VHH binders against Formyltetrahydrofolate deformylase 1, mitochondrial (PURU1). Designs and how they scored, part 16

Target 1, 298 residues: Formyltetrahydrofolate deformylase 1, mitochondrial (PURU1), of Arabidopsis thaliana (Mouse-ear cress) (q93yq3)
Amino acid sequence: GESLDSSVSPVLIPGVHVFHCQDAVGIVAKLSDCIAAKGGNILGYDVFVPENNNVFYSRSEFIFDPVKWPRSQVDEDFQTIAQRYGALNSVVRVPSIDPKYKIALLLSKQDHCLVEMLHKWQDGKLPVDITCVISNHERASNTHVMRFLERHGIPYHYVSTTKENKREDDILELVKDTDFLVLARYMQILSGNFLKGYGKDVINIHHGLLPSFKGGYPAKQAFDAGVKLIGATSHFVTEELDSGPIIEQMVESVSHRDNLRSFVQKSEDLEKKCLTRAIKSYCELRVLPYGTNKTVVF

## First folded at step 4 (VHH)

Design n04 (from f11 with T101V S105R G112D; framework vhh_8fcz_2)
Fold by ESMFold2-Fast, scan of step 4:
Structure n04 (fold): chain B 298 residues (1-298), chain A 126 residues (1-126)
Amino acid sequence: as target 1 above (298 residues)
Amino acid sequence: QVQLVESGGGLVQPGGSLRLSCAASGLTFSDYAMNWVRQPPGKGLEWVSGISGSGGTTTYADSVEGRFTIIRDNDKKMVYLQMTSLKTEDTAVYYCARVPVHYGRGTFYSPDMDVEGQGTQVTVSS
């Protein structure tokens, strides 16, 4: 074989790095120098330092030559900096090299969020591998969604649940090989035991504008309250119902001319867009923990 | 084989101070962020404070910020919680919990902390 000369025709690929630590002098310079010293180029850099807190958040987008800076060395170099600054988060993704996140989608009777996720996934706009769909509702094989899943080889698992038995152990077995879960209008409350047993992130769509209108029937609650905005919220699932850190929210105006059915229809349109945006933001490392129950979203 | 042993709790008056200790064994201690969590009477587990594996980053719940300080000694495999200006609502069983560092995973959220020890009771009462 021939000697390798990658400097003549470099192929640069995109990478993303997120960082969270105590605020200190020189962090930006140290992170930037790490990329530059390996021949990388920063295309975007976002920094958040809260006014009243001594913490630092950053997200960088860069391009680099994977021959000169191998993927494993990228991790080692950023981990070295993370150890120096005692970082709580230091995560790198290289979308062209790293495997897509594996997800399972959980839903109940309503499928509008599932349908939107499947269309975005088919169009290459949702950067995940869908391992399966799980529902506590049976669906006829001749429906559009069931034919779509069959055509693409995505298993649909009907898991019949009752108030006495949510079949959480069965669901845990089905989702054991996923990177995170998506609740796309799954209307059973997941227990603390389920969340602990799963041990990874769970993202939910709530068909209401949190922190208002928690629990069931938020569109009805909003209608009865005479609100002028209806909304949808995507958030991380915690043991406290509809109270986990918020990732994304979307709103639409309503008036006295909207009936309950109109509120529900506007809500469903917002839910579809809100959930897909939240999942995309999560996969792009845009969402970081902030304080007790807040997020930084780049 | 991993053991976490909490100690240092007791009865204190409002406005008082206590120092809690957690001794770890059976693990590479610096590979884990350490948290203090508490369980008030009749309530679930509540996160109190966290410290990174190196000790370079600390975080606190809003309810304890400015009153509590978390410290670690990796050579001794100890984590401490220095508590000052104690309030009656600080009454709880306190546990230390380990978490794997979330480097290189894209996972930033772990709401349920594993409590492995028996805990140490803190009672703030006159």
Scores: ipSAE 0.012, ipTM 0.295, lowest interface PAE 8.8, mean pLDDT 83

Design n05 (from f11 with P100S T101V H102T T107R P111E; framework vhh_8fcz_2)
Fold by ESMFold2-Fast, scan of step 4:
Structure n05 (fold): chain B 298 residues (1-298), chain A 126 residues (1-126)
Amino acid sequence: as target 1 above (298 residues)
Amino acid sequence: QVQLVESGGGLVQPGGSLRLSCAASGLTFSDYAMNWVRQPPGKGLEWVSGISGSGGTTTYADSVEGRFTIIRDNDKKMVYLQMTSLKTEDTAVYYCARVSVTYGSGRFYSEGMDVEGQGTQVTVSS
């Protein structure tokens, strides 16, 4: 017989692998050998070993032939290495094969972040499937947002909440099949019980430059404080208000010529861009939490 | 819930060969990578070898590379360690181990590599 492999032009597709474990000798070699042994080619490789923490983080981008290295075998091969090193995190994503991450979007009265995410999603620039939108505010069916959601078959769930009844059990049921949640100006604080019950990542946009100006109306706080820079922060949600690990921040200059209205306008522009960048980075496995309350950004 | 039972250990002369076996129950065996770890006298656990769920990928510690071979039989729910050219430094209690994992959202997290069986003693001595 003849070698069919030598007569076939391989279709090489991109894969991404992230790895987090205790630091040990030979990790880089084993990860690189895993890819190379199956005929894969590494296009990019980033490593972070924090000083005095004895932990290892890596992110590799590679191309491979899915006929020679089937998707299930990619998982098994990296799982073997993860088991060897007792990995805290090992994730492989193959964007052309794997289903997109499923998200739900939570918001309150303001919809500028939702609108931006929907536009980026429609343009193919946000690599997620939107399972639903949940709001504690009702919206008229003839608004642009509601017509957009209806046209695209995205359910909108109105969940009326109060300070005393946040209806978290109802929200948990609506989001149970999502991969992560996005808070796009959702103004109710999610409880520790909600976060434990959901058990997955929740990403928020805060309309201020953390760790300063926590809570509501940070643009007004910044204006009143006479700052010369304003910003927006996207972060992982933890039980502590506006204190989770930071994913992305954006800033804009302000001056004595800005009034409160122009501060708010600049803040909203930063919020929508910051959130979409954070979600894209998360989906590309660029942002990993580390330490007590920090992130690695590749 | 999961049981792992190691066997095949014994006394062997330096340069000799020995085959260890691990019988698994209480799990869907082919879904799990399996590992061999050992505990030499007066030392902690050290990793020896690993094999993927399908058997397509194997890995070895530098100290045993080229001397040991890990194989599995998913139909019998067995993993084996074929040891050759044994050295006195290979003297240890040998355990088979799986990693407890949590999977969600395309991510898996290891809870560490825990020894669940009683092990099998390998003594390499003249």
Scores: ipSAE 0.000, ipTM 0.216, lowest interface PAE 11.9, mean pLDDT 82

Design n06 (framework vhh_8fcz_2)
Fold by ESMFold2-Fast, scan of step 4:
Structure n06 (fold): chain B 298 residues (1-298), chain A 124 residues (1-124)
Amino acid sequence: as target 1 above (298 residues)
Amino acid sequence: QVQLVESGGGLVQPGGSLRLSCAASGLTFSDYAMNWVRQPPGKGLEWVSGISGSGGTTTYADSVEGRFTIIRDNDKKMVYLQMTSLKTEDTAVYYCARIPTHYSSGKFYPMDVEGQGTQVTVSS
């Protein structure tokens, strides 16, 4: 019979590569040549070199034939370049081949962000696998959220916490097989020891426009301050409260016609959208660490 | 098989100095960025310092910057951590490691240690 290759058109699939290293001559050429030499086509290429800082950031989107450039070879070729430049970050994702990122969702009493994440996930709009939900609050088994989780085989772990005992070692054990964590209105502060022990990214939603209105009741603080914009902030978690590098922010106009209830409602709507956008952006490798406490967002 | 062997640890008084060594085998040493990580008693692993394959770029955790210096000798396949002005908080088992290049928030890297490590105890 006929060769399979003679009867089939090549299927080109998308890949993404992000790169961060010390700035040097010829990095763009070497990264671009890596893709082109294997017959790949670059669809987008973004570069950032900060003023007065000797560092380089890039993100490339490309399409390639996985028969001519096998997935393992893609990794090897980019790793060779990463080692040459002593790269701080070099990550390749091929969404049609690579497993989705595994996440755990942490929350306290409020579940509007969890509900939004679950609906977007069910609709195929969040490219993650949800390994479990962890809460420091019990929930009745007959609630819509608990029935949803049971229907989809997503475990819910009730972990009773106090300020003196945050049960961090128990939480670390539950999340050991995740790629990153999402705090969807989790109201306990994670310690520096937790963050070091986990060793991977933790993304939080704060129901205020950072760096303003840190801590509790940001919508009330904004209302009392007479602001004309309210917002929500998604950020990486660091040891400093509500001070980690910002991933995404969303804002909504407010006026003298908005009462406190309207501020709270607009805040909750922004929180849901902000968190889901941040998680999608992160999974697409658009967000890279920059400086001591900043991000590059491509 | 890749092997990393740490040495040079010991008991030292606060304000003292130690030089840690890591001997590498089974790899093309200059092709890898090398890192020092530590594990304090009862705590998880924390990243301390990194050096590029050429030695041209070095990075340090905020807690050690200005006190520690990472150096490599590619001909001898060695990486060193020169530690000065040691504090009781520096007490840990120290490991050298290659870290996978992963997207991260910066200073928090998941690292698998390959050797037995070397114990540093800072006590008066």
Scores: ipSAE 0.005, ipTM 0.194, lowest interface PAE 10.7, mean pLDDT 82

Design n07 (from f11 with S105D G106R P111Y; framework vhh_8fcz_2)
Fold by ESMFold2-Fast, scan of step 4:
Structure n07 (fold): chain B 298 residues (1-298), chain A 126 residues (1-126)
Amino acid sequence: as target 1 above (298 residues)
Amino acid sequence: QVQLVESGGGLVQPGGSLRLSCAASGLTFSDYAMNWVRQPPGKGLEWVSGISGSGGTTTYADSVEGRFTIIRDNDKKMVYLQMTSLKTEDTAVYYCARVPTHYGDRTFYSYGMDVEGQGTQVTVSS
């Protein structure tokens, strides 16, 4: 979709539709005709039909006149097609009309990912509403991050946790009104009971190139293993540690001139970029489930 | 908080009948279209049937048309799949799934993750 100046009242606005159903003849034509019949124009259209399943995935970007095709009618028209094809997923997002996704950010001692997300959010590059920040570490009020949160009216909740008491019920209450959670270097493992109780998506950044280097200290594991590439992985959280479907990965070269400190620094830089890209992709409906532990990324 | 729990599967002989149930919790049930999908042994996921939130519209895969009936009870937050004239080809794990309608319903957790549960096994064999 084309970017329009936000200070102008556009006649046409961008919309995104994602669709997943059993593969069948005529799906592309029905989806395209739906948009065209209402005077919309398709700007991008991606299709994936995997070899393993008789299933269909698509993502379309289009522009339309909200006077001629009201937002509620867009939902009804795509829902009609979804019912016809027994769709597993049919989601429309109109960023200029729809509320932004509400998120909470969870972190521990390290704040480089939080700081990067706050910068992107302030710049209008991260399309979310941040409801709160939750940490199992107390932070002094005079730190840059705490002053930033105070200036923007974003609550910071210090929730003191131990290995024996992760205070998951307290955290569930704090995040009940969010659309998804972001773990920005939160170092406590969330239980299956937490994940089931929350019932929505949780996105994590892992400071290693999964499926290798699971758990803590992957930069040291990579350094000790003599790798020539290091990376960061953003993934959906499942009950099995560092094993959820992958959203985004980023890599950086390392050499014999890198010590452990430079490995850690490169890792942190990759983590910041990887997480923000993953969150943006998720918000733009680019990430869809595929199989049990895979993703389609448009 | 959204949970879908499938039940009613079992071993049945060819030509037999079976009724599957799906109990929903943690959502405004009538706001969602519901689907039945199945995974036969060694094959991918296959859509079976769908029903609108009101129950006014139903759809069926060609392979099950005339043999299966999808119904819902919004008061009880249940969706059912009545299966008749069962064939060996109907052997599969059956799952119920809600259809996301707009951005607020889009979750990986609600699609093919823990929300679909373990499913219910249907085996058609003598």
Scores: ipSAE 0.044, ipTM 0.496, lowest interface PAE 4.7, mean pLDDT 84

Design n08 (from f11 with P100K H102T F108W; framework vhh_8fcz_2)
Fold by ESMFold2-Fast, scan of step 4:
Structure n08 (fold): chain B 298 residues (1-298), chain A 126 residues (1-126)
Amino acid sequence: as target 1 above (298 residues)
Amino acid sequence: QVQLVESGGGLVQPGGSLRLSCAASGLTFSDYAMNWVRQPPGKGLEWVSGISGSGGTTTYADSVEGRFTIIRDNDKKMVYLQMTSLKTEDTAVYYCARVKTTYGSGTWYSPGMDVEGQGTQVTVSS
């Protein structure tokens, strides 16, 4: 018949939608109907409604035919619903159509987090475009890291800093075309002026289990305090040191039999995993703002 | 071309009350949800309260629930924040903001949201 003669195998592609608004009757139905009315199919749907706060959070994963539901129409249809419910956030991402997030990686002397991110990126497990690497430490051109960056055409910018000159204006110029920044053991504190000038999300790895052991040498502080758990924390950067909203934490047990060296080694292993998981969650729209200093993570 | 003008701030004793006002121009006011957000000294912007375009739905941050009330008058293109039982922790510059939807790559938690007005200073001190 007519349908058989006109048959085209639909190429169904994945989409993600996150939604945050005031809690109201019928939100789930309206969001679900939006997808279904265009022939889309929902593969996963997560909802969070706090008991004592009249707000609604959702994240849906769906598949759809971009010929029947063009990318621009997907955005328009969800924006119509967002305006109806006065949404605080409504974000659609279609990974096969939308450009990957562009990032810059900032680090100091320690490169274990950078190396892990580069390996995950090369393996296709980190859905970002790395625009550059910036460090306040120089690295020899024949090292593994520098050869890796050269092979992949990723610029390395050595920006020499002092207490009197943080070179923040130079760094702002280097990162102006990024979607967000990743601090992979960058040991210099970014000023409030830098954060305002950048105006986008900055994600840090802290080598301690926040909110404990802020600042310098958290592994040594934990060792000296006789803790039984150590951890790493990935968080959004704010003006207040090591106090931004937490994205991801990882922990490992320690005992009186661990020396400082074993604390440091366990810490570095947790830092690698914590940062890469946080960045992946962020890129997959799993991390949403909640209250003044908290997150919802789906 | 869109303008939001906040007013009504001032110095108040703990336990006191203030009413903030926001006057909107250059937009079809009833088509936008409106929020109050605040910036305490040395901190980023934090969301306080929201109201839907029709006024039928309101929501509040846990820290202000039961103490603050958000109201809108679509005929006058005004949104208000009635604040009671004020605490020292409520000291901030208060802004009204229209709700925008994030599109494409977006930004989740930047140090500060985009505010269009000058804000109004609220200081709660003994």
Scores: ipSAE 0.018, ipTM 0.342, lowest interface PAE 4.8, mean pLDDT 83

Design n09 (from f11 with H102R G106D Y109H S110Y P111Y; framework vhh_8fcz_2)
Fold by ESMFold2-Fast, scan of step 4:
Structure n09 (fold): chain B 298 residues (1-298), chain A 126 residues (1-126)
Amino acid sequence: as target 1 above (298 residues)
Amino acid sequence: QVQLVESGGGLVQPGGSLRLSCAASGLTFSDYAMNWVRQPPGKGLEWVSGISGSGGTTTYADSVEGRFTIIRDNDKKMVYLQMTSLKTEDTAVYYCARVPTRYGSDTFHYYGMDVEGQGTQVTVSS
């Protein structure tokens, strides 16, 4: 006889699984066996067990056949393991099947971070759906950014604010259907009431190397302090100003030959790259909460 | 309607112990991780401890590690915070907060702790 088996390979698609539970013997084996038992292949596997805490963090990247392991079964199989280990987090994403995260972008006068994110998004390099842009600054309709937003059908909401009225209730209504928010140089401090009302992650770009140079004018603070490195920090927003868990940082060398303008220019270049890296890492499930004010970044 | 009702607070001397209780109603209790958070006088909310929906994983802030124990009873829809070796810095209003279980395709949320109850006051003074 002869084999009638098709030589056509199954279409394998990528999946990502992140796991956080009490540390226990055999977790890696159980998670790996779950993938292998369904004919999946692990491409990467990262583990973190903090020395000061009996908790386990992992992130795995794998490929699988969605015909043999349907998307709903992937969830059920990982949930079974999560329940067994009493997991705090067990999240799986399959980028080719799962909907993209919905975001809104908030900014003030400076738009270099917004422009970079829009370019990366247009190029397919930022895996999000942009629901709207919100600003406390009015922009002329003939500017590059306004024309870009109009061409792509992305609403721009001008929300006029004062020190006494930040219009947070109006902003909450505009962002209610987002998965997370991005502050792309939004210079108003979001209140604890806003953060409670939103109840989801808010990611900020700060134009300074945190935890140093909190607040306004970090480039000037760095210049005045005579630093030899400047940086930008992307972090989760918490009620404490410029103190949320750090996602990404980027640095650049400076010297006595750099004037304040040079510090600002280097800062802006770092900010736009830092924010786009942080958002991509977040969307790829690389950033996990650790302790009260820390992150695990895989 | 979801209700979280905290109790068990009071005045205690330094080195003392208290057991806080949180009674939940109107929700499928085991679907939620439960946290204890506190608000010291004149300060913002501070996370204290967390417990997974099944009770299999517990986590603690560095400031309370080894002194506090979080436990839950899913049949009674209760979460407890056993506090020992209390310090004056532990003085705060204590709240329990629910966090949706992050299984399947959910995103992580660092800010996902809603305090819904009135809290229970803990005062540690000599």
Scores: ipSAE 0.014, ipTM 0.428, lowest interface PAE 6.6, mean pLDDT 83

Design n10 (framework vhh_7zox_3)
Fold by ESMFold2-Fast, scan of step 4:
Structure n10 (fold): chain B 298 residues (1-298), chain A 125 residues (1-125)
Amino acid sequence: as target 1 above (298 residues)
Amino acid sequence: DVQLVESGGGLVQPGGSLRLSCVASGLTFSDYAMGWVRQAPGKGLEWVSDISSGGTTGYADSVKGRFAISRDNAKNTLYLQMNRLKPEDTAVYYCARVPTHYGSGTFYSPGMDVAGQGTQVTVSS
């Protein structure tokens, strides 16, 4: 490639660093000095230290010259600080250099979330590589979604499942080369064995405002309960149904003038927007684990 | 208050075995996933193994087939049986309460959730 000399203006590229460790004096100074010492400029710096809890979370956005601070050196410098503080999490991403996250999309009968994600992906607004789509429902080859997948060379795998045989080993083989999974209205419960075997993050969209209205038909449950807000929740999948750490929620007002069809329509609109926002936030390193079952979202 | 106390570490020859124990108090032990993380000299924390409340186990590739995690809920005790130990297994081993979700960077280090003081394992001839 082309090299720049010191007489030419440097090409500065964006980087993101997230840090999670036990709270200690001087962490902010060490992290910011690391960036500044290499000629980087910090554009944003967010810190969270919970009350009465000795833990530290930060996310920094910066620009730097990759000639002066090579990508491998960025990793080494932050790793030195991570070792000093015994950090659980110290992750740097440089979107112009680092490969996109590879995902697989799982769905059942409803495809509105998949369609939205495919449109955002095609528009360059979803920073992932889609390796495949997996469904426990067959789809006609002449539907808009199947034609879209064929046009873009994205495989669609029909995996027939029952309550007695969820075909989890087959699904694990199909997703082994992904960085994380997205459940876009996949209506089979993934077992603890699946989650351990996969060993990476699984992000779900639930068509209800958690922690209320878990399980099936949350729009019908909300309608019958007379709620004044309908919502959608994107969360990490855990062994406990609809109980994993929440990433994103979206809400819309409802009243006595909304019928069940209106509740369902509003729910579907919230689901597709909620899921795409959650996945974008995840890819931008905005979502960090916090406590036993919570998130920090920067 | 929640307390985790590790024991069972020591000096062992390559190819040897050790069994680590972790006694928990101040929590309903049977309700939580539990695990082991280690820190080698000059390195960061590495996840080693975990076990869910239901008994489902996971292992790091580096220890799979050599280590076995187990729990005794009646004694509030977590175990790690370490077989065919290698010099690379030299580390301080920590008992920790595991997060309810899985994925890259989702395992809590000592000090992030509940972890004990650790037990030193040294594999040397």
Scores: ipSAE 0.013, ipTM 0.379, lowest interface PAE 8.4, mean pLDDT 83

Design p02 (from c05 with L98V G100T Y103F T106R; framework vhh_vobarilizumab_d1)
Fold by ESMFold2-Fast, scan of step 4:
Order: C-alpha cells, then structure tokens, then sequence
Structure p02 (fold): chain B 298 residues (1-298), chain A 122 residues (1-122)
C-alpha cells in the first residue's frame, strides 16, 4: 500500500507513569521536564495531594519516540527521580512494548463475570493475557463458556474443594506465573497463608455495595433494608473478609416496585461491568494504595 | 543519595546466632515499612521479616520464633537478629524499603540494598 511509501515520521507510542512519594517542592517540574527533555509530549497529567497528608500522587500519559528515548532509558530516567524523592511507587508502562499482565480467573458456580471478561478480552477491551481459569465446580464440555475456552486455548482447571481441604497448594502452583489474580464469584474464602504464599494482588468482585452488606446474600440484605440504590464492589483481597481497599463501585436505582429477583438481576449486571472496569483501571496503572485501607483511582 | 547498606553477614555454625544491620541514607526508616528478604542459590527472593512504620512486625513461618526484626530510629538503622540458625538459612539477605503488604510487592517502588551473604555450615 500507499503507507509503505510515506516519508519517515517518528512513530510516537503511548506511555504511562505513576508516581507516589512524600510531598516536596519541585516534583511536578522534575517529572514533566523528564518527559519534555527527551522530546516526549504529555497528553494528560493528574495530581493528587491529600488534605492534611504530606504525600504526593501523580499519573501522566505521554507519547514518545522509542528510537530517541529507548524503553530501558525511560525506566532509568524515572528511577533517578524516584531515588531522589524516596518514592513509594514509580511504575512505567508502555502498552505497545511491555508484555500484558498475566492473570488467572477463579470462579465457583456462577459464571456471568467470567463470560463478560471473556467477551471483553476477545474484543480487545481487556488488556491481559488469561493464563487459565480455575473453578471448584465442574462444567459440562458443551456449555458456551467451555467451548469458548477450548477455542481460544485457555486451560480450565477443575479443583474439587471441601471445607476441610481448600486445595490451596494446588491453586498456588497453577497461578505461580501470574501477575495478579481475579476472583470472579469464587465463593471459597482464601486463607492468609494463601495470600502470603501468592504474594501479589488479588482482585475480587462482591455482589453488594461495600462496606455495607458484607458476606452472604447482600442483595437480600439490601432488599430487606429497603435501600434505594443497589451496587457491586470490586476490591483488593485481604485476610479480613470483604474489607480490602475498594477499586471500583457501580450503582443502580431500585424502588418498592422491585422484587428480590429484580434486585438480584440488577446486582449481577453491575457485578460483571464493575469487575471489568476495575481490572482495566488496574492494568492502566490508575489504582494506587492510599492510607491503611484506601485507594487513589485516576 | 537514597540507599540501603547491609552488614553483619558471614559464616556461622548451625545453632549459632548472627545480627544483620541495614543503614539507611536519604530517607527515614521510621516513616516507611521496611523488610528483610533472602535469596538462596537457584531460588527466588522470599520475604523473611517486615516492620511497618507503626512498628507492627511480621515473619515468614520458616523463621518465626527464631528471627526478630527491629529498628533504631536515632541511628536510622534496621536490624535482623537471627537465632538457632540452620543450613537452610544460607542465603544472600537483602534489606528493603517496601509499601504496604496488603497490595503486594508489584505496586511498590522498593529501595534494595546490595545484600549480605549468610552461610550456615560447619
């Protein structure tokens, strides 16, 4: 084609940098000058300095020429600034060069979140590599989800669990090469030993608006409480049940005209959208730790 | 400018004790979560002990009851007291500034020391 004969224009590619340190004079100037000095162009720059807290958060989106500013040099230049400020977090991601994050998806009987994630992944809307799916429930080979996984070469591991044997060592072996885990309605509680052994982030979807309605049947709890909003929450998993830092929440209005089944249906629709948005935000470096149990989300 | 320097490693007999030190410069150790990691030949790095900015401590099951993490805020120094040493404790020990354990190590810009070798052998 015609594009093969175009004159040499620099191929500019997108990069993302997130930064978290103690607040100090000149951080924004140093970070922006780093990009500008190498001929990069900033497309977006977000800053958060909490009230009465001496901490700084930023996220920048930029475009750059990887010939003039090689990927390894981008890391070195931002690391020099990170060392100067004693940064708590400094991460660069270049989606066209860097490998996608590898995930495993854990689920139990309900598959609506898995199905949504698979559809978004196939559409190029979920920026991850799915290494495998793990379930404590067996599924028929002729179901849509099983046929989809087979078509795309994604392994499905049936790990039969009981209350006495959660098979956590087997699951740890299956997920050892992942960057993070996604619990897509996995109904077995992961132990503190599992979380320490895995040592990386685990993201869960809860079918209720946290911090209210923790545990079982949150849609029924909401219905019984006469709430006017129903929701879903995606959060990091910690040892304390349904208490990890929140990444994303989605809500929908309800009224006295909605029966329990309507509450459940609205909840499930919010769950699948909430989880997908949380995973995308996480992969785009939009989610940073804040305080003891909070997040900054850019 | 911002760095961690470990010291105190060496050869020790099984059942012996050793104290590692980690001197910090360019930042204050009491303001951050700090940890000791180790790496044996052919293995990945594992968390040995951690201490939060608030002073709460945590330990790997393999060292619990034998190792103690502490800090001296006036000296800006982190310590690891290792008792009842075993041959399997042989590793390079690293001092690190880390973020919260709740988010795991991938989100942390960790400042690492160069490491100090501990060999437990007769």
Amino acid sequence: as target 1 above (298 residues)
Amino acid sequence: EVQLVESGGGLVQPGGSLRLSCAASGFTVSSYAMAWYRQAPGKGRELVAGITSGGDTSYADSVKGRFTISRDNAKNTLYLQMNSLRPEDTAVYYCAKVTTYSFGPRHAFDIWGQGTLVTVSS
Scores: ipSAE 0.013, ipTM 0.226, lowest interface PAE 8.5, mean pLDDT 83

